# Designs tried in a protein design chat: VHH binders against p49116. Part 51

Target 1, 238 residues: p49116
Amino acid sequence: EGPLLSDTHVTFKLTMPSPMPEYLNVHYICESASRLLFLSMHWARSIPAFQALGQDCNTSLVRACWNELFTLGLAQCAQVMSLSTILAAIVNHLQNSIQEDKLSGDRIKQVMEHIWKLQEFCNSMAKLDIDGYEYAYLKAIVLFSPDHPGLTSTSQIEKFQEKAQMELQDYVQKTYSEDTYRLARILVRLPALRLMSSNITEELFFTGLIGNVSIDSIIPYILKMETAEYNGQITGAS
Key: E = the ipSAE of ESMFold2; O = the ipSAE of OpenDDE; V2 = 0.75 times the mean of E and O plus 0.25 times the DockQ between their complexes.

## First folded at step 3 (VHH)

Design q2 (framework vhh_7qbe_3; at its last look DockQ between E and O 0.01; V2 from the best seeds 0.00; counts 0 for: pae E 17.8 > 2, placed apart)
Fold by OpenDDE, look of step 3:
Structure q2 (fold): chain B 238 residues (1-238), chain A 119 residues (1-119)
Amino acid sequence: as target 1 above (238 residues)
Amino acid sequence: QLQLVESGGGLVQAGGSLRLSCTASGRDYAMGWFRQGPGKEREFVASISSSGGYTYYADSVKGRFTISRDNAKNTLYLQMNSLKSEDTAVYYCAAEKWGRYLSTDYDYWGKGTRVTVSS
């Protein structure tokens, strides 16, 4: 009967691998991405409403929205991650692959478009100056999306999403009372998340660590990891 | 805990200009300037969002003061133009930890820098 989110759910602190290499290699990028993924999953787990849905439903939800959550995480952590530098490095690596004829022209185009979409999304969020509370609620709205196929307890999921929306609305009205249209501006960014391919995201950020293993397949393991294991890397979970 | 250190205060003639600086370690904070004049309560002056894309000013300083920040240098600025005797105050830098530039509650405060405007 209480609020969906509390102040404990607002904190979203990503710790980057250290030391940062002079040249951003694939390992560093993948490690950084893995930490963000784990953080995102841990965040979801910390929500009582999420826990109330049960393990099977939780797994299904995360499988459905992990790319969106991850992308929101990228936007939120863009500064600490030096995301622009990471993306530039990825592009450079991609160029090397092109020179080696490892990718088709069509695939190259798809990947480059995806990188552009990611950058544009993160830039748009930065321009909006989304705060920690707003990010938390946006992630909750994305997490508790009832319109994914194959979900159980859709009625309950919908209720949680509505609750997240209401709380966000209340927060924005209270905190940003002088900006009448802020809620609409931030919500209208959510559709962009669903235009992004999870497969391409996986290829760009995770292939160097998990190889042929899919994020989808490791999500159940991540969700079952103890907090102490959370600080471990995705390579340890595989 | 975030530490804020103000600088740039001093004596200036009416109509003159002054630039205040505040050093802060952290990029995720909304920042603001407050001031407290003699015998007056502390009042809001200006605020800026984490990325600097949004600013808000008190009516009394609109058009005269400009708040800005350089996140690469971890520094907040307040450019004060067309200063008036009424602007005489100790100016405080403040930070809001969740990045709410329109918040009324700030979490961290500097020790202040004195600005005196002479007629």
Scores: ipSAE 0.363, ipTM 0.745, lowest interface PAE 1.6, mean pLDDT 91
Fold by ESMFold2, look of step 3:
Structure q2 (fold): chain B 238 residues (1-238), chain A 119 residues (1-119)
Amino acid sequence: as target 1 above (238 residues)
Amino acid sequence: QLQLVESGGGLVQAGGSLRLSCTASGRDYAMGWFRQGPGKEREFVASISSSGGYTYYADSVKGRFTISRDNAKNTLYLQMNSLKSEDTAVYYCAAEKWGRYLSTDYDYWGKGTRVTVSS
């Protein structure tokens, strides 16, 4: 059958909120992160194999992997987001909270460890100079993970994951024929994604959401969102 | 296993400066400095990510100490300015691949270099 992804799935253009503030703040960070989240979920929705699994399966898959997709998106868009600057601002904010005795020491340690792991992941991906095709296939590999409890159609999901893996292999061999170990170096980065806590990601990037709702709860609404509403939210229109 | 070797310790007058270095046998580790004063427990001083992009400091040294690294040379540095007698300690280099930089449970430790700040 045809390829799992087409060239249209390689396009992953993130636009930042405008105007750019003189000093980063929680609102700007949350809006920037929300744009990336919406872009990531609509990217997943655009894949014919994903569409073929049905709406309930789609919701279950995205709930299981949204943090991994988000983290890959952070790495892919790190330059346009100025992610290193955003993470530094978050760390400074958290360190001020320690100084003012506003957070428990155990929670702050967990959050700082998570930030460090996130930064190291993004830096490792930048050092490998992962291209847009490679990111698209890596995102597909994490999206079509059959191992999550409660999933239906796991044999079909596994087949899609294997297809994403094969297409990545073929792409790397064709495009980087001089680099024998590039595929292995890329795939070794994926296990780090399972170290990322969705709870801590929500705390770091999504504290500005109304009512402090979890990302899990809004996923069905984002996946059903009409394209016109999505574009309005991504451009910062309200 | 990763090996860490500190150097640059010595005697310095209060208000002076000193630069510590730590040579690592490998790369791609988050690294940090700890210190242990006479009769005290080992305490965190500073840490830096494997890329060098993010740094963290204990309150007692913030604004006076600067951590940096040269990944081409696999070397970690600690620039210590405005030294005080309370900075007298053995300074240890530590490394952790997974970035547990705010914990004393780092995977690899050096043997330390002594810093003495005199009045």
Scores: ipSAE 0.000, ipTM 0.109, lowest interface PAE 17.8, mean pLDDT 80
ESMFold2 (binder alone), look of step 3: mean pLDDT 85; pTM 0.874

Design q3 (framework vhh_7qbe_3; at its last look DockQ between E and O 0.01; V2 from the best seeds 0.00; counts 0 for: pae E 12.4 > 2, placed apart)
Fold by ESMFold2, look of step 3:
Structure q3 (fold): chain B 238 residues (1-238), chain A 119 residues (1-119)
Amino acid sequence: as target 1 above (238 residues)
Amino acid sequence: QLQLVESGGGLVQAGGSLRLSCTASGYDYAMGWFRQGPGKEREFVASISSSGGYTYYADSVKGRFTISRDNAKNTLYLQMNSLKSEDTAVYYCAAEKWGRYLSTDYDYWGKGTRVTVSS
């Protein structure tokens, strides 16, 4: 009962590590990305409908969609993060790795294709001028996706997704009443999120944080964190 | 032109403690401690992100050593507790832009400080 999201779920403020280095490096990129990941997980955990599904279902949902939530976060925070500058630094570093024969040509091709797809997605979202309410509902639609294999409570998840879609529709119609096709244009961007490889996202943004452990493996521990610990991870405070 | 200067090494009894420090310019780098024991290759001990928000430890020192940094003083620290004879080594501080990003190594190294743990 009640709305799926409230105004508290629209707030999505990313704070970048300070000070920004003159030359970007992998540790700055990884710390920035880690803050976005924890902010995204905190956002998902705060939703009453998510809490109502139970711990096992919650873990399964986040394992299935964390990369899509992260990618939406990148698009939403692209300006604050200076994402285009980060991606350019990664590309320059990859070129140095080729000269030193540290990566295979096939791997570099896969990574460069992923960077291009990520840039295209973020550009398309910026062109649509997606606002904070729209991002919150898009994230909810992605989070409550019933079509992932092995999910429990699929019927309830589908109902929550339909509720997110309905609330997005109501918001867009009220706020953008003269833009007849806005909802359709927004929703058709979501399938592009499935083109994003979680494996390559980990390589691009999380090499310095995870070590030998994938983000998929730490999701249960992230979801169980106390609020004070989350805030420390989001702001870089210990 | 980053310069790294370690200090704080010395002779200590097994079970004792030492605190190493490393002064560095350009404290926006990720930094770490490495060590080289007699007749051994240099090995990783601990590292810390540029902001200090993330730390990593070798399994052999986890729970005994603590890495920290003070950005206002441009100083990296390694608190070493419960020292063992196998901790005897020359300890180096290191800094890097891209040291672990897709397998790139540390770029800057100090001259080292000697730690000797007697049993």
Scores: ipSAE 0.000, ipTM 0.165, lowest interface PAE 12.4, mean pLDDT 81
Fold by OpenDDE, look of step 3:
Structure q3 (fold): chain B 238 residues (1-238), chain A 119 residues (1-119)
Amino acid sequence: as target 1 above (238 residues)
Amino acid sequence: QLQLVESGGGLVQAGGSLRLSCTASGYDYAMGWFRQGPGKEREFVASISSSGGYTYYADSVKGRFTISRDNAKNTLYLQMNSLKSEDTAVYYCAAEKWGRYLSTDYDYWGKGTRVTVSS
């Protein structure tokens, strides 16, 4: 049996909408986020092990971990996205909502805390200087998590996760042989992902485009999207 | 295709200092400096991670050279102090596409800038 990931799975290039507006509006933010989400789903689809699980299991896995995958994607693409600027813009938009009394005090607190957690997570990943291989394996570990409720083929999922972990370990030992604790430093960041609310993420990044439609409900459609259609979206084609 | 352009090379007296710069055309890579002296093979000098949090130096330049970067300016630097005749070489800027600052295999290379240290 071959490796879980290959070099083809390391590439993770996000193309931002063009042109960038002078003022980051809700549409630009949502479009950027959508492209990242699609990229993440496309990445998952490119993994043979993921394909081997079947459509139903694949959908269930992505539904369970899309927020974690998306967040890892934010961290990985933070520079190209100008994530700090995006988050600042989101905060500014929220301030407008606050002034209009559209949100409760408790909800405002929750949202602001979520934004803080996102920023802190991304900053922590940047400080670790996580490379492309490490991101790929971390995403695989998150994707093939067997501990989500309602999953089928749990044993197979667990095997894939173990394989991802082993390959990451081998990679880190080989590449960063003098940094004995790098693997531990990287893996210890994963729990932070599960402390983040998918609902709040959805509200911050996707409400402007999908309205009342949930990410959960559109995941099956994204996973069925043709590669050509995805590429067309990236290039601005129909 | 990432373009790398080195600058700052020149003639300097032994014991002197020189600062090299490398301008990158795009994406944030792990980056490094290499050098090739007369009649010698290209050798590693220093490397820096994408965010600049990690640096690595060849033993021959430790304590004398400092690698740094300004990502806002897409520029890599090499501050060279206490220069020796042995430091005479063409210095090359290089970039690694996966962000591996400890890699021995870099993907993009500059054309180099000449540093000559006179005794």
Scores: ipSAE 0.661, ipTM 0.854, lowest interface PAE 0.7, mean pLDDT 92
ESMFold2 (binder alone), look of step 3: mean pLDDT 81; pTM 0.837

Design q4 (framework vhh_7qbe_3; at its last look DockQ between E and O 0.01; V2 from the best seeds 0.00; counts 0 for: pae E 12.4 > 2, placed apart)
Fold by OpenDDE, look of step 3:
Structure q4 (fold): chain B 238 residues (1-238), chain A 119 residues (1-119)
Amino acid sequence: as target 1 above (238 residues)
Amino acid sequence: QLQLVESGGGLVQAGGSLRLSCTASGSNYAMGWFRQGPGKEREFVASISSSGGYTYYADSVKGRFTISRDNAKNTLYLQMNSLKSEDTAVYYCAAEKWGRYLSTDYDYWGKGTRVTVSS
């Protein structure tokens, strides 16, 4: 069998909505997040191994790990997204909500902690100087996680994850031969993803667009979306 | 398409110093410097990872040249010290799209800036 990932899977280019407003509004943030989500899902779909698992298993996998994939995407696209500015804007919006007494003190704390975790994670990834190949493999490792409940074909998923890990190892050894501990250093960041709440992420980035609809419920539709439709989304045609 | 614009080239005496700059706006790329001397092929000088955590130098410039970057200013630098006549060349800024700082296959190139070292 060939490699799990190819150069085509390393490409991960996010196109931001245009024009960028002077003041980042909820719509801009949600649109940006949606594009990243679509990009992440369609990236997964482009992997032959992912396709081989079948539609039901694919959907289940993405449902289980979308928040992790999305977060890795945030880290990878932090610069092009001006993520710090987006997060600051979100905080400002949150403060307005506080003033309007729309959120409980406990909820505010949870949300603020989540924002902090997101920022810290992205900063840590930036400091590690993660390249495009490494991001691709990390996303694959996250995608092909066999330890989520309710999954079918777990043996096959595990094999794919192992393959991703091996390819990453080979890549890091080749590219970063002078940094013996780089592989361990980047892999140890993955547990941080599991500590982040998908519900809070959804609330922060997607509430303005999907309302009461959950990301979980729209994932099957995103995965079935035609490439042309996706391209239309990123060009603002739809 | 990423545009790269070099600056800072000029005439300098042997033993002198010069600092090159390259402006690069857009995505976070690994960056590098190359040079082409008179009658010579283009050769690798130095490279730096996207965040600057990793650097690599040609043996001919190790200890004399320093590559750095300021991502906030979208600028790549090459500090050249202890310049020699053999350092005379057109210096090119380059960007690698995958962030591979050890790559010699870059995707985007500047037009170059001329450095002349007089003896």
Scores: ipSAE 0.582, ipTM 0.825, lowest interface PAE 1.1, mean pLDDT 91
Fold by ESMFold2, look of step 3:
Structure q4 (fold): chain B 238 residues (1-238), chain A 119 residues (1-119)
Amino acid sequence: as target 1 above (238 residues)
Amino acid sequence: QLQLVESGGGLVQAGGSLRLSCTASGSNYAMGWFRQGPGKEREFVASISSSGGYTYYADSVKGRFTISRDNAKNTLYLQMNSLKSEDTAVYYCAAEKWGRYLSTDYDYWGKGTRVTVSS
């Protein structure tokens, strides 16, 4: 019993790689994104309700929603990451290395459209001034989505999602009592997350990974890491 | 600059074992092994975090090779068991300044050590 999230789950501090290069490159972008991914997975794993679901259910949930969690993380950390600068560097890289990557014209159009939608999502969240408590509950709502195919324990997952929704509602009503429509404005942003392509997110942020490994395929290994190893991945420390 | 020196390569029969070593002049790097066969591009073999706490392997070597490190000796190891002819290559030690074990962009490279697997 008790609240779904505690104040420890509100803390979401991303540290950027050091030293910062004179010019952004694929290595810096991939490390920055990897730190955010590992921070997001550590966050999810630390939630008691998530721990209670068991390893197979945990893996299935994260495989289904990692891109949405990652995108919320991008929005939350956009200023710390200088995300607009990173996206501009990616666009320049795409223009300069199209021949090297041998991307089709249709594919580059899809990638550019995805970049525009990502920027629009992040800007809309910044415009609403979403705070850390709201982000934590939005991430929990996304994590405990019972509508993913192939999930077990969907009734329990649904109860956790409803609890996250209730706690968000209580927080918003208490903290933003004069803004009647704030909860509704926040929640209508969530459908945009489902339009984000995991495949394109990997191309944009994780092209520095070896062996063309998909994030989906390494999720089980990431979730089994010891906490100290997570901290090494999150901070680049070793 | 970090210095990496491989050793332990040689000739071995198929089905046999060999252990490669790589000494580093410093610590706090994620490290890995890469290999380049005759007429082939260099390919990833295995990587290990700077702490030694987690590893990743190419599918072609998983279950047969084991990467490990001894941070007190600044030494990286690759235990190669059940060797096959396709494992014949020059094996390179590499280190990554940012500590990422999944990176394809390693900052420092050794000169390599040759492994030949024969009948």
Scores: ipSAE 0.000, ipTM 0.204, lowest interface PAE 12.4, mean pLDDT 82
ESMFold2 (binder alone), look of step 3: mean pLDDT 87; pTM 0.887

Design q5 (framework vhh_7qbe_3; at its last look DockQ between E and O 0.01; V2 from the best seeds 0.00; counts 0 for: pae E 12.6 > 2, placed apart)
Fold by OpenDDE, look of step 3:
Structure q5 (fold): chain B 238 residues (1-238), chain A 119 residues (1-119)
Amino acid sequence: as target 1 above (238 residues)
Amino acid sequence: QLQLVESGGGLVQAGGSLRLSCTASGSDYAMGWFRQGPGKEREFVASISRSGGYTYYADSVKGRFTISRDNAKNTLYLQMNSLKSEDTAVYYCAAEKWGRYLSTDYDYWGKGTRVTVSS
């Protein structure tokens, strides 16, 4: 059996909407987030092992882990996205909402804590200087998680996850031979992803575009989207 | 394609200091310095991670050279102190596209800047 990932799966290039506005509005933030989400889904689709699981299983997996994948994507693309600026803008928008008494005190606290967690996670990943290969394998490990409820083909999913782990280990040993604890440092960051609320992520990044439609409900559509259609969305060539 | 342009080379006396700069057309790369002396093969000097949090040095320059970067300016630096005649070489800036600061394979190279250390 060939490797789970190839060099083609290492590339993860996000194209931001242009031009960048002077003031980051909700539309720009949502568009940026949508592009990242699409990129993440497209990436998953590009993995032969993912395709081998079948459409139903694929959809279930992505529904279970989209927030984790998205968050890893945020971390990976933080510089290109100017993520700190985006998050600051989101906070500013929230402050406006607070002034309008649209949110409860408890909800505000939850949202602010979530933003803090996101920022801290991304900062921690930046400090670790995670490279493109490592991100690819981490995303694969997250994607092929067998411990989500309601999954079919769990044995196969587990095998794929193990394969991702092994390949990551081999990569780190080969590339970072002088840092014997790097693998452990990288993997120990994964639990932080599961502490993040998908609902809050959705509210922060996607509410302006999808309204009352959930990310969960659009995932099947995204996964069925043709590559050409995806590329068209990125280049603005509609 | 990433473009790298080195500057700061010149003539310096033994024991002196020199600072090299490399301007990149992009910032999302691990970066490194290499050098090639007269009649010698190109050798690794130093490397730095994307954020600058990790650095690695050849044993021959450890304690004397410092690699740093300013991502806001898309610039890589090499501070060279206590220079020796053996440090005479053309110094090359290099970039690795996947952000591997410990990589042996770099994807992009500058044209180099000459450093001459006189005794």
Scores: ipSAE 0.626, ipTM 0.843, lowest interface PAE 0.8, mean pLDDT 92
Fold by ESMFold2, look of step 3:
Structure q5 (fold): chain B 238 residues (1-238), chain A 119 residues (1-119)
Amino acid sequence: as target 1 above (238 residues)
Amino acid sequence: QLQLVESGGGLVQAGGSLRLSCTASGSDYAMGWFRQGPGKEREFVASISRSGGYTYYADSVKGRFTISRDNAKNTLYLQMNSLKSEDTAVYYCAAEKWGRYLSTDYDYWGKGTRVTVSS
């Protein structure tokens, strides 16, 4: 009962490692991405509706949607992260490596297509000027997705998703009353998130910091972290 | 300093198979194999990400060679099937801290193991 999200769920502040390197730097990319991941997991864990589903359901939901939440976070924080600059540097490196005949295989094509899709998604979100309230509800819609295989309590998850959709609709109609189709334009962007591969996201953003474990395997431990430990991971402090 | 020790080289008949191993002092690296044939420059053979999830192959070995790793044993492997006389070379193990697709050079190198393919 009551609103699905509170004002504390609208604030989503990412701080970056300093300074921004002049050249492609895997440590900088992995630290930046880790901060965003932990910020996103802390956000999800703090939602009362999420807490109400229980530990096993929580783990299953986050395993199913972490890449979509992370991608929404990338779009929301793209300017702070200088994401376009990071992705352009990676693309340039990959193109030069192909020209020099030093890399081969189907994986490079998959990585390049993924980067292109990510750039297009972030650009489309920037064109719409998606605000912090809208991002919070979009993340909730993604988090409470009943469509993933193997989930229990799918009726309850669906009800929470419907509540997130209703609250987004009410917010958009109140705040953007003269933009009749804003809600439709926003929602049409969500299917693009399903084109994002969690394996490629791991290779692009997490190769240096996870110690050869998948993000799926560490999610139960992230969800059980103490608040002070979360803050250390978000800011890079220990 | 990472230590890389190759083994498994030897003499093998054309059409045969050979398995190379490279033992590392750690497993937190993307790794690869290179080779240098008689009178040729050193060339890329295959690479694998630190997790083992991503592999790349030179066109000349694709479909015949398989790179793999066992992170519990800190060991990189190269399974070489359908060997040709052109595969005769010294094979080098190499390692770096980041995934191969974002780097053209490796930070650490072994001393090599010789493979000779005879008709």
Scores: ipSAE 0.000, ipTM 0.137, lowest interface PAE 12.6, mean pLDDT 81
ESMFold2 (binder alone), look of step 3: mean pLDDT 85; pTM 0.879

Design q6 (framework vhh_7qbe_3; at its last look DockQ between E and O 0.01; V2 from the best seeds 0.00; counts 0 for: pae E 12.3 > 2, grease 26.7 > 24.2, placed apart)
Fold by OpenDDE, look of step 3:
Order: sequence, then structure tokens, then C-alpha cells
Structure q6 (fold): chain B 238 residues (1-238), chain A 119 residues (1-119)
Amino acid sequence: as target 1 above (238 residues)
Amino acid sequence: QLQLVESGGGLVQAGGSLRLSCTASGSDYAMGWFRQGPGKEREFVASISWSGGYTYYADSVKGRFTISRDNAKNTLYLQMNSLKSEDTAVYYCAAEKWGRYLSTDYDYWGKGTRVTVSS
């Protein structure tokens, strides 16, 4: 069989909402995050191996790893998103909530720790200067993770993950031949993704748009969304 | 499309120094410098990763040339010290769209700036 990923899967361009407000409000943050989420899921959908797993398995797989994919997306798109500014804005909004006694002390701590972990992860990825190919393969490795509970076709998923890993290895060896340990350095970042709470991520980035609806519940609809509809959303055309 | 504009070229005596600049309008990529001397093929000089954390140099310029970048100013630099007659060339700025600083295939190129080293 051919490669798991092609050059078409390397492109990962996020279009931010326009215009950027002077003050980053909750709506802007949520819209930006929504676009990234859609981009990430549609990226997954564009992979032939992903398609081959079938709709039910695809949905389950994305439900299991959407937070990790989203986080990798944040890291990859950190510059275009001005992620540090977004996170600062989120913290400011949280401060307001704290002043209004809307959150418990424990919850505040959890949320702040999560924001810290997100920032640290993205900073670590930036320091490694992860390129587009490496991001694509890392996302593929995360996507085709067979160790999530409740998955079907785990053997096939594992094969795809192995293929992604092998292709990444070959790519890094070829491209970065002078850096013998680069592969290890980038792969060792993946465990950090599993430490991040999907619930907290959802609360921070999506509460303003989805209300009481969970990301988990909308994933099937996003995956079924037509590319044209998605593109229209990116261009601001409803 | 990314536009690259080199500047800073000129005439310099052997042993002298020169600093080249390249301005890029648009997204940040891995960046590099290439040069083409008279009657020679274009050759790699130096490259730098997106954040500037990684640099790579041709053996012929190691220890003499320093590549750096200021992303806030969208500018790439090449500090050239201890210049030799062999360094005489048109120097080109280049950008790699996938962020591969060790790539030999770049996507965007400047028009070049001439550096002449006199003996």
C-alpha cells in the first residue's frame, strides 16, 4: 500500500476570524477554537486510512482523541492564533469569574494548571521547531491510537499508527540526518497530551459557542459536514 | 506568496565584515542563505529554523558567518566576518514553507544582493 500521509495532509492552515477585536472577547476565542477544531477533524477525515475505518469507528476514534488533536493544533497554529494572548485573555476572564465567586478554589486551581500545561506544551513544541510534516505525523499517531477504550478495529488502527510512526521515522532520518535524536525528542512530547483534561479544554475554549452541548456530541456532525460548508464558515459565509 | 528582499551587499576588503538583511512579508518559515559566485553554481550558505533555535552552516563559512533572525521585524540576517575573495557572490535569501531548516529545497527566493570581496 501507499504511504499513510501525502503532501496534501501536511497543509494545515487556520484562518482566524476577522476582524480581530481590540479586546479578545469570549466570542472571538470560541470562534477561533471552533475553526481549529473543525480544521483538525476535517484533516482527519481527509486521510484515506481514516476513511477506511468506517463512520462508526471514525467517530469513536475522534471522540477519544479530539482534545489531543486540538492541542497539537493549538501548538501548530500558536503564532497565527496569538495563542499566548488568547490564553491571557482567558485568564483575565477567569479572574472576573473569581471575583464574582462563581468558581470554587479547587476548580480555579485545576483550570489554571490546565492553562499552564497548555502553554508549556506549546512552548516546548515551539522550542523544538516542529515542522509541518512532523506535525502531520504526530497528529496521525495520536489519531490512530489503539489504546482508547471501546474502539472497534483496534488491529487496523494499530497498523495505521505503526505506519505513521515508520513514516515519521523515515522522514526525520532523511530530513534531519544531522540530528540523530530528533525523533526521540519530538515523540517524548506526546505523553503530555494525555495529561490534559478534555473537559477543561472544552470549558475554556468552547463554552461560549456550544453552551450545554458537549464536543463529544457534536463530533459526528462535524465529521459529516461538507467541505464546502466548512469553507464557507472560514470565509465568514454562513 | 511570500516576498523576500535582500539588502546589505557591497564591496568589502578581504578580512572585512558585512551584514546582510532579508525582509519577509508574511508568515514565518524556515529561512536560509544561498550564494552564487561567478561561473559557479548556487550553493548553500546557512539556514535557520523558525524560532531561531537551530542553525546550520556550510563548511566553507563555519566560524565566520552567523545566521540570525528577528521575527518581530520579519527580518533574516547574515553576519559575515573574515571575508575572503572566495566569498564573492550574489547572496540569496530563501524560505521553506514547511519549516524545514535542513531542507535543500526552498519555496521562495529573493532577487539577491551582490557581495564583492577585494583582495
Scores: ipSAE 0.715, ipTM 0.873, lowest interface PAE 0.6, mean pLDDT 92
Fold by ESMFold2, look of step 3:
Structure q6 (fold): chain B 238 residues (1-238), chain A 119 residues (1-119)
Amino acid sequence: as target 1 above (238 residues)
Amino acid sequence: QLQLVESGGGLVQAGGSLRLSCTASGSDYAMGWFRQGPGKEREFVASISWSGGYTYYADSVKGRFTISRDNAKNTLYLQMNSLKSEDTAVYYCAAEKWGRYLSTDYDYWGKGTRVTVSS
């Protein structure tokens, strides 16, 4: 009933901690990533179709796809975040950890492969010059994925995903009418998101959380936050 | 090496409150509290990110304990309310920097502070 997304869902403004330090450190990287995570969760929570699925379904969907949403956010905000600089700092840290004999060879290979995959994904999205509307619909397609194990209401989730796909198709065909294959080129990038490791994303961007805590374990609390508290987390002004 | 010093432990009646402190020689670390009761393995209590933006609690203490940090003073706190006899333990402060890359959960530990909850 009505469009899946409104113009308010296209706005996706990330603000970075100020000032950017001369040498990046775990404080800056984690604050930057946290702002993006909260911005992404706030975005998802504000969608009427998402709200209509109910709290248990909301939690299950976000637990399943938070890393994909986060990765799309990284690609969308790569320039604002100076993501290439952040990834270079992480690579330098990994090289120091090798010299201190702190990392296994297999783990290093996994982490470096993940960084390469992330860089490749972000570069492919930049090459296509994906705009804000396209990112919003791609995030919706990822959010309303009916094929995750353990979901309830999968038929309704599928209907919302189909609606997101149709709205993206209509937008691309109207806006990029000269490029018959743009939609197909955009959609073939989505499967790469399923191959991104949430465990390694946590290690790269959320190194500062102690214990056996994962992002998916805090998702229910993030989704229930008051809006004012959310805005503080997004801007770091809380 | 990062140095962690706990304080604030003591004897308290059930239903009472205590505030634990942990002073660190730096603030670039995620920090948390662990405890070890008599005859038990060490268990997780609470953790907080270096920025203070993420907190996590064991189910057994959720709603009763509050973790916080003051990065200007390099100090981690644990406010413990509605204490129970089951909370009797030595409480340890812990910190990590890049521990997930090394498969270690915690790089640095304090010596602990005793909390005894009497009926």
Scores: ipSAE 0.000, ipTM 0.188, lowest interface PAE 12.3, mean pLDDT 81
ESMFold2 (binder alone), look of step 3: mean pLDDT 83; pTM 0.849

